VH-VL binders against p38822r5to271. Designs and how they scored, part 28

Target 1, 267 residues: p38822r5to271
Amino acid sequence: LSIGNEIKDSFKETHKWVQNNLKWLKDIEQFYRERAKLEKDYSERLSRLSAEYFNKKSSTSVPISVGDTPTTTPGSIEAAGVVAWNEILSQTDMISKDHDQLSTDFENHVANQLSGLFTKLDMTLSKINGFNNDMVNKKDNIYHELEKAKKDYDEACSTMEMARNRYTKASNDRNKKKLDEKEMEMNKCKNEYLIKINQANRTKDKYYFQDVPEVLDLLQDVNEAKTLFLNDLWLKAASVENDLGANVSKRLQAANSVVKQNKPSLN
Short names: E, the ipSAE of ESMFold2; O, the ipSAE of OpenDDE; V2, 0.75 times the mean of E and O plus 0.25 times the DockQ between their complexes.

## First folded at step 8 (VH-VL; framework fv_rovalpituzumab)

Design m3 (at its last look DockQ between E and O 0.52; V2 from the best seeds 0.00; counts 0 for: pae E 3.9 > 2)
Fold by ESMFold2, look of step 8:
Structure m3 (fold): chain C 267 residues (1-267), chain A 127 residues (1-127), chain B 107 residues (1-107)
Amino acid sequence: as target 1 above (267 residues)
Amino acid sequence: QVQLVQSGAEVKKPGASVKVSCKASGYTFTNYAMNWVRQAPGQGLEWMGWINTYTGNPTYADDFKGRVTMTTDTSTSTAYMELRSLRSDDTAVYYCARDEYWGGSYKLPNYYGMDVWGQGTLVTVSS
Amino acid sequence: EIVMTQSPATLSVSPGERATLSCKASQSVSSNVVWYQQKPGQAPRLLIYGASTRATGIPARFSGSGSGTEFTLTISSLQSEDFAVYYCQQYGYWPYTFGQGTKLEIK
């Protein structure tokens, strides 16, 4: 059909493509919310495991070595191996808290921010769609008015030719007066038609060379903003997980130091 | 003139619901998001959520999730906020407020704040 | 969510003098702060957005500054109509959050 219809359909396709890219943000948000739930569950299970084995340690006693050890009841003296085990359990509990923090960080600094990004860009996309609809409607109205002006002119031409034929057939004052009236009406319709042609040409030029490129640029701007902000949130996600890794490494180094001091002769 | 006109004050019992309307005029309703913000007597402002007036998609603050519904009627340029299961600490003035989100680049922010507010709707919840 | 802390809770200042209101974010929000004024029985009025940009129709005596976590609203020559409650709001992280308010009252 007309060039206007081709561009209208192309806008719908481009808008849908951008909208689908924004919907992807919801999937990424859900991923990080699920990731946060996994980290929370892991944290809780690790904390329970650590506590359970603290309870086991509380229910057992450590034999006193014969000879040069103090005289005490079982469980009053902790062997070097039990000291190392206590440190492993303590560091494990701290690691559980590190994972709880990662869960909180994924939710607050990644998932919630993805939700905010989507809501902001979704509103911007809605605004762009509204502006496009207004521009298309203005263009369509001018073309509709042109179609009406052409129809009115064609009709006026037909009625004037009928009046001309009657005057040619019977050249009297009555028929001349009618011819003059119809000729004036035709000329008025002709002028309106020419005005509408000029308006339609100017509207066509503005729409295709100014309005359409501008709207498509706005759609591209939404996609570029999505990409830039999403990249920033990917980097934030990596940053909070790197912080977990550094904290866990610190916990493990503390445990390793105690384990390395667990000499066979001390047990 | 750009204006937001809210429905009148309401008195409710605990457990009831309230629905506040916010009629926009003087601007293109679907070009601006609509926020709902409340203020308990003598207290500060509390954001409840907002709605994309073009799509009808709401986003709710966590404290109100499950109790609030935000809708729009674009044919009348009216936003609605319904708060269910009312309790005495829901006594507040409820405001609608419009804002416009930025349109392209995170390096070129274009957020203009909540520039037009409704007059507020007092909701009183008492036994 | 980002906590916005305003200080002081109440500021007593004489007309014609300068008032300085503070707002602190729990994390950096860059320059993404808005200031509102609210008089008794009225809706809030937008004063400043982008930390420092004056909204349309706001008198030049209102100015904002700051970035990161520290923000300031300054009123350079207080008028009688400026005694009100002032709120900061951040929009750098979702969701929007408000400070608890600073009441500016006549000394």
Scores: ipSAE 0.329, ipTM 0.692, lowest interface PAE 3.9, mean pLDDT 85
Fold by OpenDDE, look of step 8:
Structure m3 (fold): chain C 267 residues (1-267), chain A 127 residues (1-127), chain B 107 residues (1-107)
Amino acid sequence: as target 1 above (267 residues)
Amino acid sequence: QVQLVQSGAEVKKPGASVKVSCKASGYTFTNYAMNWVRQAPGQGLEWMGWINTYTGNPTYADDFKGRVTMTTDTSTSTAYMELRSLRSDDTAVYYCARDEYWGGSYKLPNYYGMDVWGQGTLVTVSS
Amino acid sequence: EIVMTQSPATLSVSPGERATLSCKASQSVSSNVVWYQQKPGQAPRLLIYGASTRATGIPARFSGSGSGTEFTLTISSLQSEDFAVYYCQQYGYWPYTFGQGTKLEIK
């Protein structure tokens, strides 16, 4: 009447799989933290470079015509060049700041969120594992009780058989009484054993056909949640980097507008 | 009867370490994350980090990384927070707080706030 | 990180009157806001979660509202025990951050 152990418990494998996927989040987090560091480093270096060249620029004497009609002088042209150069350096400095912002964005909007996601899902996974352990423990407990009941029954059978043999060898009222007593005890143990068998079977059925599927569904939910949130974060990462690109483009356009005003001729 | 009971007040010198304990009772310790929040005198609340009480895995706020260690003892249902390299600005009341993270017994996490708090532990850092 | 800004810093209200406390997020946090009450010398107490849901045991006079970036805690009729510091917390983005608090004083 015992249900065989043919149903494989897939919880451990699935749990491990989900756990590994969560660990993957940590790797992704680290990746974006490293990117953030690179951006910050680049920002700082670029800023220093810009500053260096700002300091290197020599003051060009620009003769200002005091006449009623301003005429463009060679000095004025040189000044225009210097103005353009200053703008380029200025915009370069701004670009450095944009990279700094990207660094911050990677940290705040991607890496930190991944960290939080991992923590939350890890907690959930832990609780799911706890739930499974509880169910396993319940199952194990009833099986232990079953084993005990079986042993008791076996012993009672043995004892009854001994009493039977004695009665067979010496058929008297005393031996008959003992046999009857042992038979009664055997039947009691038998009944308990049967009850435990039924209980064990029910518990086993519940575990494999109700509890395990439920737990697996929970694990699936965790994995799906991971995927959804991760996708959002990847999109966010791309978004903040695109913003950098847009800002850089804007800065360059501003510089270009000034450069275009740097006329090569006095005409 | 759910409660968190913290260790007593501490007085430390700069550069020293302090370890605060938080004993949980009235609920399953490992079913809830434990947070640590501090409050400087007359100031607001500052989140320090939290720990997975089931796995023992902590997550720290950036400002405390490298100086703080959170641990748990599941056998005693106790959470610990150690803060190292103490300085004067670490003078604060430190709280442990349980968070409610479940919409059900085994549902996906949904944050419902820190619903149970310890009484707080005053840590004074003075030369 | 998301910055939560509470206003006013101090609110003076008479017993029996309505109190309205504001919390603003630097960016949208949906409805992921918690409110805490802290009385002098005590630990904070959870009041509201999910922006508008009262925690267990919280009187009906406390209510939360808002979504996105603007949130409000309302006490419909102030009781003597309601004078405390109130904190909002967002949990829309990691790490979770607190407002600086609003002190509710008796007028």
Scores: ipSAE 0.242, ipTM 0.675, lowest interface PAE 1.7, mean pLDDT 89
ESMFold2 (binder alone), look of step 8: mean pLDDT 90; pTM 0.926

Design m4 (at its last look DockQ between E and O 0.39; V2 from the best seeds 0.41)
Fold by ESMFold2, look of step 8:
Structure m4 (fold): chain C 267 residues (1-267), chain A 127 residues (1-127), chain B 107 residues (1-107)
Amino acid sequence: as target 1 above (267 residues)
Amino acid sequence: QVQLVQSGAEVKKPGASVKVSCKASGYTFTNYAMNWVRQAPGQGLEWMGWINTYTGNPTYADDFKGRVTMTTDTSTSTAYMELRSLRSDDTAVYYCARDSYFGGSYKLPNYYGMDVWGQGTLVTVSS
Amino acid sequence: EIVMTQSPATLSVSPGERATLSCKASQSVSSNVVWYQQKPGQAPRLLIYGASTRATGIPARFSGSGSGTEFTLTISSLQSEDFAVYYCQQYGYWPYTFGQGTKLEIK
């Protein structure tokens, strides 16, 4: 029935909806931070695996190197296989570093940017809420002043009525003077009341037809900004992972080239 | 007169904590986020974090996450920064600085820098 | 994080001459750069925002330019009060980062 209550509740619900949608950004941020930790852990484990097998190779060749034929002797078929294995281990270690880079890229280019997005839009939403509270308080203050002016006028009318009744019962100069005084005070209160009615009507029109729509539009703008930026960040996340894939492909191509040089002897 | 007034200099031992205050006056405290920025002797400026003074939501720089807590008291228009587990390389002047960020669209932000700074609080950490 | 690299570390210039201070970002920050002036014993003072817009009350002899990764602060007629350390700060990529500073010395 009251448009004021309906519109006030609409802001509260819309603000809460936008606020909850912004909080979702924190969940998405945490996902990419956890994804970065997974990539870091994989990088470290893969590097340790490569180092373990490099140390095993080194231990084997050190005992044989004191002997007659090192396992790394150029031109031998056994030495060519060791060269290929060494390249596989080297490229595996480089792949581990590619995953370390992906971890860093998820942190810097995705998770940190989601943190910044939340931080900035949260501040924008806070300013919108503060502006709304100021507009509501300004409206409520005018209504409270109007109610006080009405009460003062009603009381002045009652006091003037009593003075009129006394003059009617005893028509002397003292009672006439009291009636005149109370009538002037009633007219003063009436003028104040009329001023407050005009102020309240102007404030009501501005609030309901200008301020509320503008604030709700600002809330929609926050949600639209969130959506556009989030899409850009998801595309960036995909781009960063595609870069990892391209680098891994190049590592494998390098290893394959060396493996293909390890051909069986012809003739 | 827009002003940020910080608490006085402090001397601490390694492992202790420090809490610096920053009292705002001359503007609506909750309309602007508050940054904390430090400067080690002879060194440059280092951003530590930001707090939304309306919601109380902080955002910390990675290097300080886990050691720093930023809070506000809106009734006194005061921001606080607490740094725990102090080390000798935490010796610095610590500034609060009002952030001017405001934008209706993330893609087109209005930002005018950190436009009001506190006078700085020297924190000395020595054994 | 975006690394902001300032050069030179120290610049010696006579009053009345032009000073040119450089700031380079490790990746594009568009025009999202702020310049600050800091005199000994004082807090930083905002000079330029948006790479090229002077803050309120900043003399016209201060100008900023640049976009992307390279930014310049120019003081076209150096005054004795301009002796200070100058910092750039980017805000185009979270989190905020500062350059290491350029000390401007008067010859």
Scores: ipSAE 0.571, ipTM 0.817, lowest interface PAE 1.8, mean pLDDT 87
Fold by OpenDDE, look of step 8:
Structure m4 (fold): chain C 267 residues (1-267), chain A 127 residues (1-127), chain B 107 residues (1-107)
Amino acid sequence: as target 1 above (267 residues)
Amino acid sequence: QVQLVQSGAEVKKPGASVKVSCKASGYTFTNYAMNWVRQAPGQGLEWMGWINTYTGNPTYADDFKGRVTMTTDTSTSTAYMELRSLRSDDTAVYYCARDSYFGGSYKLPNYYGMDVWGQGTLVTVSS
Amino acid sequence: EIVMTQSPATLSVSPGERATLSCKASQSVSSNVVWYQQKPGQAPRLLIYGASTRATGIPARFSGSGSGTEFTLTISSLQSEDFAVYYCQQYGYWPYTFGQGTKLEIK
């Protein structure tokens, strides 16, 4: 015998949707952590490779000839080749460090920030849910009181009717007094019931037309915030990787400049 | 009045565990995150972690992961921080501090600091 | 993590004078800086958030300014109760980190 809900509550669904979206942040975080790990591994392997070949080079002997023109000798040419190779290896090592930096950047500037973002938004989401629960509880409580009031009124009515019947069967002062008492009680219960109905209606209206829209707006705000911050982090991720590209390009250019000095002829 | 009241000072031996309590009053406990910050004698502030008081989910600083546990009891509006495997360098005053992401009635601001602090709990670790 | 560097370590100022405390971030944190005050034997107290917004109950003589990497806490006219240690904290990057603190002492 409760007042039915005329308006569907979309809060739970929306909340769940937002919550799921936040979980997506964790997946993205993990992705960038894995990328960071790959970059770190690559860095270390590349560094070792560079070192290996650097050491290998040291075992290679190139004859050096001293001629009349010390600046242009076959030995000088071979030396130039070695110099070029050394530069290539050196730049490769630097590139390995650049990858290490990218690993660090992915961790610090993307993954950790995603973690922080998730935590912040999760906290906010929890608060919103808490507020909604409080509102729901208020609503439920008043409805519970309404049901109680209804029951009391029904009982009072029944009792009054019994008293009426007794008075009808035996019209005396005692029965009249009882009837009057029961009628008074019935009216008291009726009034209380009416008050509870009014309170329940007001609470219901407030919940659906004021509170729910408000919390939905808050949920929207959380979702929008997620999107904005996530976009920024994606841009940051791209930025740090572009930096790697730029650094790699720079390293290769440096190496190339030395290679170009490795002339094939003596003149 | 909004306040956080922490448990009393503790003296522990190395390897032991300590559990500090923080009782909140004057506000809705589950509407604010609870942070734990410690301060060694004569040193600065160090963030240990925080806990979502609504869900009970904690987040710990990397330096304390595996050694700290944060919990809450919503029925008593109390937050707990347990630190295990205590060392001498864990000697510090430990603070609980409230953190809010809501301003006023349903305003959605970002982090704006820890606005309410407990009085601190001195934990002394000595052999 | 972001390193917050406060300067000077100790600042000696006379009552009634202006005090300026600096906090530098290792990288830009926008305006996401909080200032705390801590008196001896007491818990920290929130002073400023968002680099320039005073917390509730904080006197007008306290002001925060700055953005990016440079931040300043200013006390226009020092009162006797203002001598304490001040900490800055950034919340532009996770994890949030504190400065090492500036001790403001009476000259």
Scores: ipSAE 0.454, ipTM 0.785, lowest interface PAE 1.1, mean pLDDT 90
ESMFold2 (binder alone), look of step 8: mean pLDDT 90; pTM 0.923
ESMFold2, look of step 9: ipSAE 0.563; ipTM 0.816
ESMFold2 (binder alone), look of step 9: mean pLDDT 90; pTM 0.925
OpenDDE, look of step 9: ipSAE 0.273; ipTM 0.688

Design m5 (at its last look DockQ between E and O 0.77; V2 from the best seeds 0.00; counts 0 for: pae E 8.8 > 2)
Fold by OpenDDE, look of step 8:
Structure m5 (fold): chain C 267 residues (1-267), chain A 127 residues (1-127), chain B 107 residues (1-107)
Amino acid sequence: as target 1 above (267 residues)
Amino acid sequence: QVQLVQSGAEVKKPGASVKVSCKASGYTFTNYAMNWVRQAPGQGLEWMGWINTYTGNPTYADDFKGRVTMTTDTSTSTAYMELRSLRSDDTAVYYCARDEYFGGDYRLPNYYGMDVWGQGTLVTVSS
Amino acid sequence: EIVMTQSPATLSVSPGERATLSCKASQSVSSNVVWYQQKPGQAPRLLIYGASTRATGIPARFSGSGSGTEFTLTISSLQSEDFAVYYCQQYGYWPYTFGQGTKLEIK
């Protein structure tokens, strides 16, 4: 019984541990949702800023270059500068959109997936717990039956003894018959008690040596699954952010290419 | 017989709340997740969320977060869905549907679709 | 979220003929697709899960195929009771999303 209790406690602790780990997924989910919000906010603010400065730009007309690259022509030095500035603002606006995309990516590819992962694993965990409870209940039931059988047997013994005493005091056919009856009942109860003992032992053995270990393995599987999927999501999170970096780099390169065409002199 | 029986049709005003019930029978209620799916007239299916019937933990679709509450009563094997701040575009037939993520294997969760559906509850939102 | 696009919107087929319904995912969902049938005034009914496994009680004339982004529901020989709206759903990514449906009608 002591071993059984210890094993049961182990299950509870393990279950709680896994449960806590799953709750951790919610925290991670929230983290990425907050990051998504930050990216969205940044995107919006950056977009507004870009728009503001577009509106503030010089009213000076910029000649449209027919070539693939802007060229400086006589009297158009200022225009070249404006072109460069417009490109910078334009690329800044595009960068704002890239941040918006990251926001979306964090939400859809990371946070939502964490939510789904939690739900699935939580359900699995709950079912495992349910299964364990069923096993515990079965075990407890047989023990209760055993206790009952024991009590019945004890009572039968007591009754038989009383009948015996009566027969001893008055040896007659009536008392003999009663004694025989009670003895028969006692033996019946004894047999039942023995059967219950055997059943209880078998059930106990099955529970502790087969069922509990299996349940613990299932808990481990849930935890391993959590880790596996979580790792994938972390990698995905990094991937989408790297994509932002790459996009930003491209935008800046585009801007730089135009800036380099803004020559300080015509010659 | 495995079945889900939902509460009757509802007529609500904008801004009101509606609570739909779904009573399960013929199976172990806590072994299956309960989903809620709605369908506007002439439109497709929209998943609203689901609830862990064992723990009572719900998961809501983003579009319904803050406006929907899913609960269960294990003693009566009944799932509930409350939708608040009703709008005209909430007019739809609302379905409860179960799904199993256990599939007899205690290890990894599996989704096999929503295999049992309620008969649906029409909720009409009109001024 | 994953967008499931079903085509065609409406399919007209004669009884006894073969019907082929398409469902395309915006990105790969492996084989994580289910199909539902919905008749007028009724709740949806599960037909296929895992892209190709028939649910319990579903006639053999229904079959599902596909993986990745393209999925197909096939009804080999249409019966009168098969005229309904069919929905696909992906469960490869959270949240699970439905297609817009294909209405199968009598030609």
Scores: ipSAE 0.033, ipTM 0.550, lowest interface PAE 3.7, mean pLDDT 87
Fold by ESMFold2, look of step 8:
Structure m5 (fold): chain C 267 residues (1-267), chain A 127 residues (1-127), chain B 107 residues (1-107)
Amino acid sequence: as target 1 above (267 residues)
Amino acid sequence: QVQLVQSGAEVKKPGASVKVSCKASGYTFTNYAMNWVRQAPGQGLEWMGWINTYTGNPTYADDFKGRVTMTTDTSTSTAYMELRSLRSDDTAVYYCARDEYFGGDYRLPNYYGMDVWGQGTLVTVSS
Amino acid sequence: EIVMTQSPATLSVSPGERATLSCKASQSVSSNVVWYQQKPGQAPRLLIYGASTRATGIPARFSGSGSGTEFTLTISSLQSEDFAVYYCQQYGYWPYTFGQGTKLEIK
């Protein structure tokens, strides 16, 4: 039926819209995997930078004088400055590890979970598509059976009419027997046709008033579930990045405390 | 009756490949995901991956990416797992197992565990 | 990434007694745990999903509990057919992972 095809096209378009929305999860997953890679690379480069400057300065205790009358003191001022600098380098290395943790957190708690969400919703969408196909096939089969029952009835009517014409022209027992036989077959076909009409009407009502709305609601439910779970994962992504910010702030406060103790009189 | 019937035991040489089949019956094949799980002799269970039987899209465990291919033939309700570049430590029983993402209502995905397993296929890798 | 650690590795118990099997996740998986039973030469059998819900056809003597990181399978009044290996599996984080198993033996 052409009307059945029009409704099938509406499902197809809605299904495609939902599937495109699910495919977006793969793009978001890739973004967080790339964020994790960036954080990992930054962590490694920052750690190497800290180590490089530890090696560059760790073997030198250069005395310097500060103030208006420079004098060489035996490492007392430079020792305090070197301690402060080494603390800055140490806290920088700890910050590099904080970024390594963020990389791990994005991968494990965001990207991998997006992959799982896509997989689960993709399977759900597949089952909804199967349910829709079963519904359409059941409806189409009833209409096919109705068409065949109508054809059988039309043929039985034609055959009975031919037998009636023959009996009218020659009213013998042979022709009467044939007419009676064809009338019984016609009545059998008529009853089957009426049964199929009733079945088709019931199927039509269920399909248009129950099945189609239900399938479209199921598709909408998939998209709504996607949105709800995606929002939770975005909030988790923000949470792990906030944890990084808190850790970095703690590292910098520790470094600041040591820097503020760097005084000319320190030994 | 719902069942999964796997292909028979195989003996393979290192470097070869093996393709295990899993024929489903008694249920609608495309309504359930198909998992592959292996078990080395005397060892525990190891998940290899799964396949969406409606779309044919697989997802592989990281340890098997690059060596495994999972496919389906919906016309015969059969899932396949091919493991390439076999090593001696690939000697194991390989299971297919289905799971369902629908609860009794189609509103949200749900997980009921792997409720039906194949009988297992022993793959032995030796000369 | 979630490591599921089962304990003990082997549990010896007499028929008619209670067995308690433990499963610990390396991170919270909420209630997303499944338990399987496997007898020698057989495929695993689903027992419990959702940490505490018995699968269809599983006798009432099997019960599951727990949430977060700690999970327990309890088998009350052990029967002769209950001596097997038991596996937990988590599905709260991708990818799904199994515990290494607990073998339940007759004492």
Scores: ipSAE 0.012, ipTM 0.537, lowest interface PAE 8.8, mean pLDDT 84
ESMFold2 (binder alone), look of step 8: mean pLDDT 90; pTM 0.921

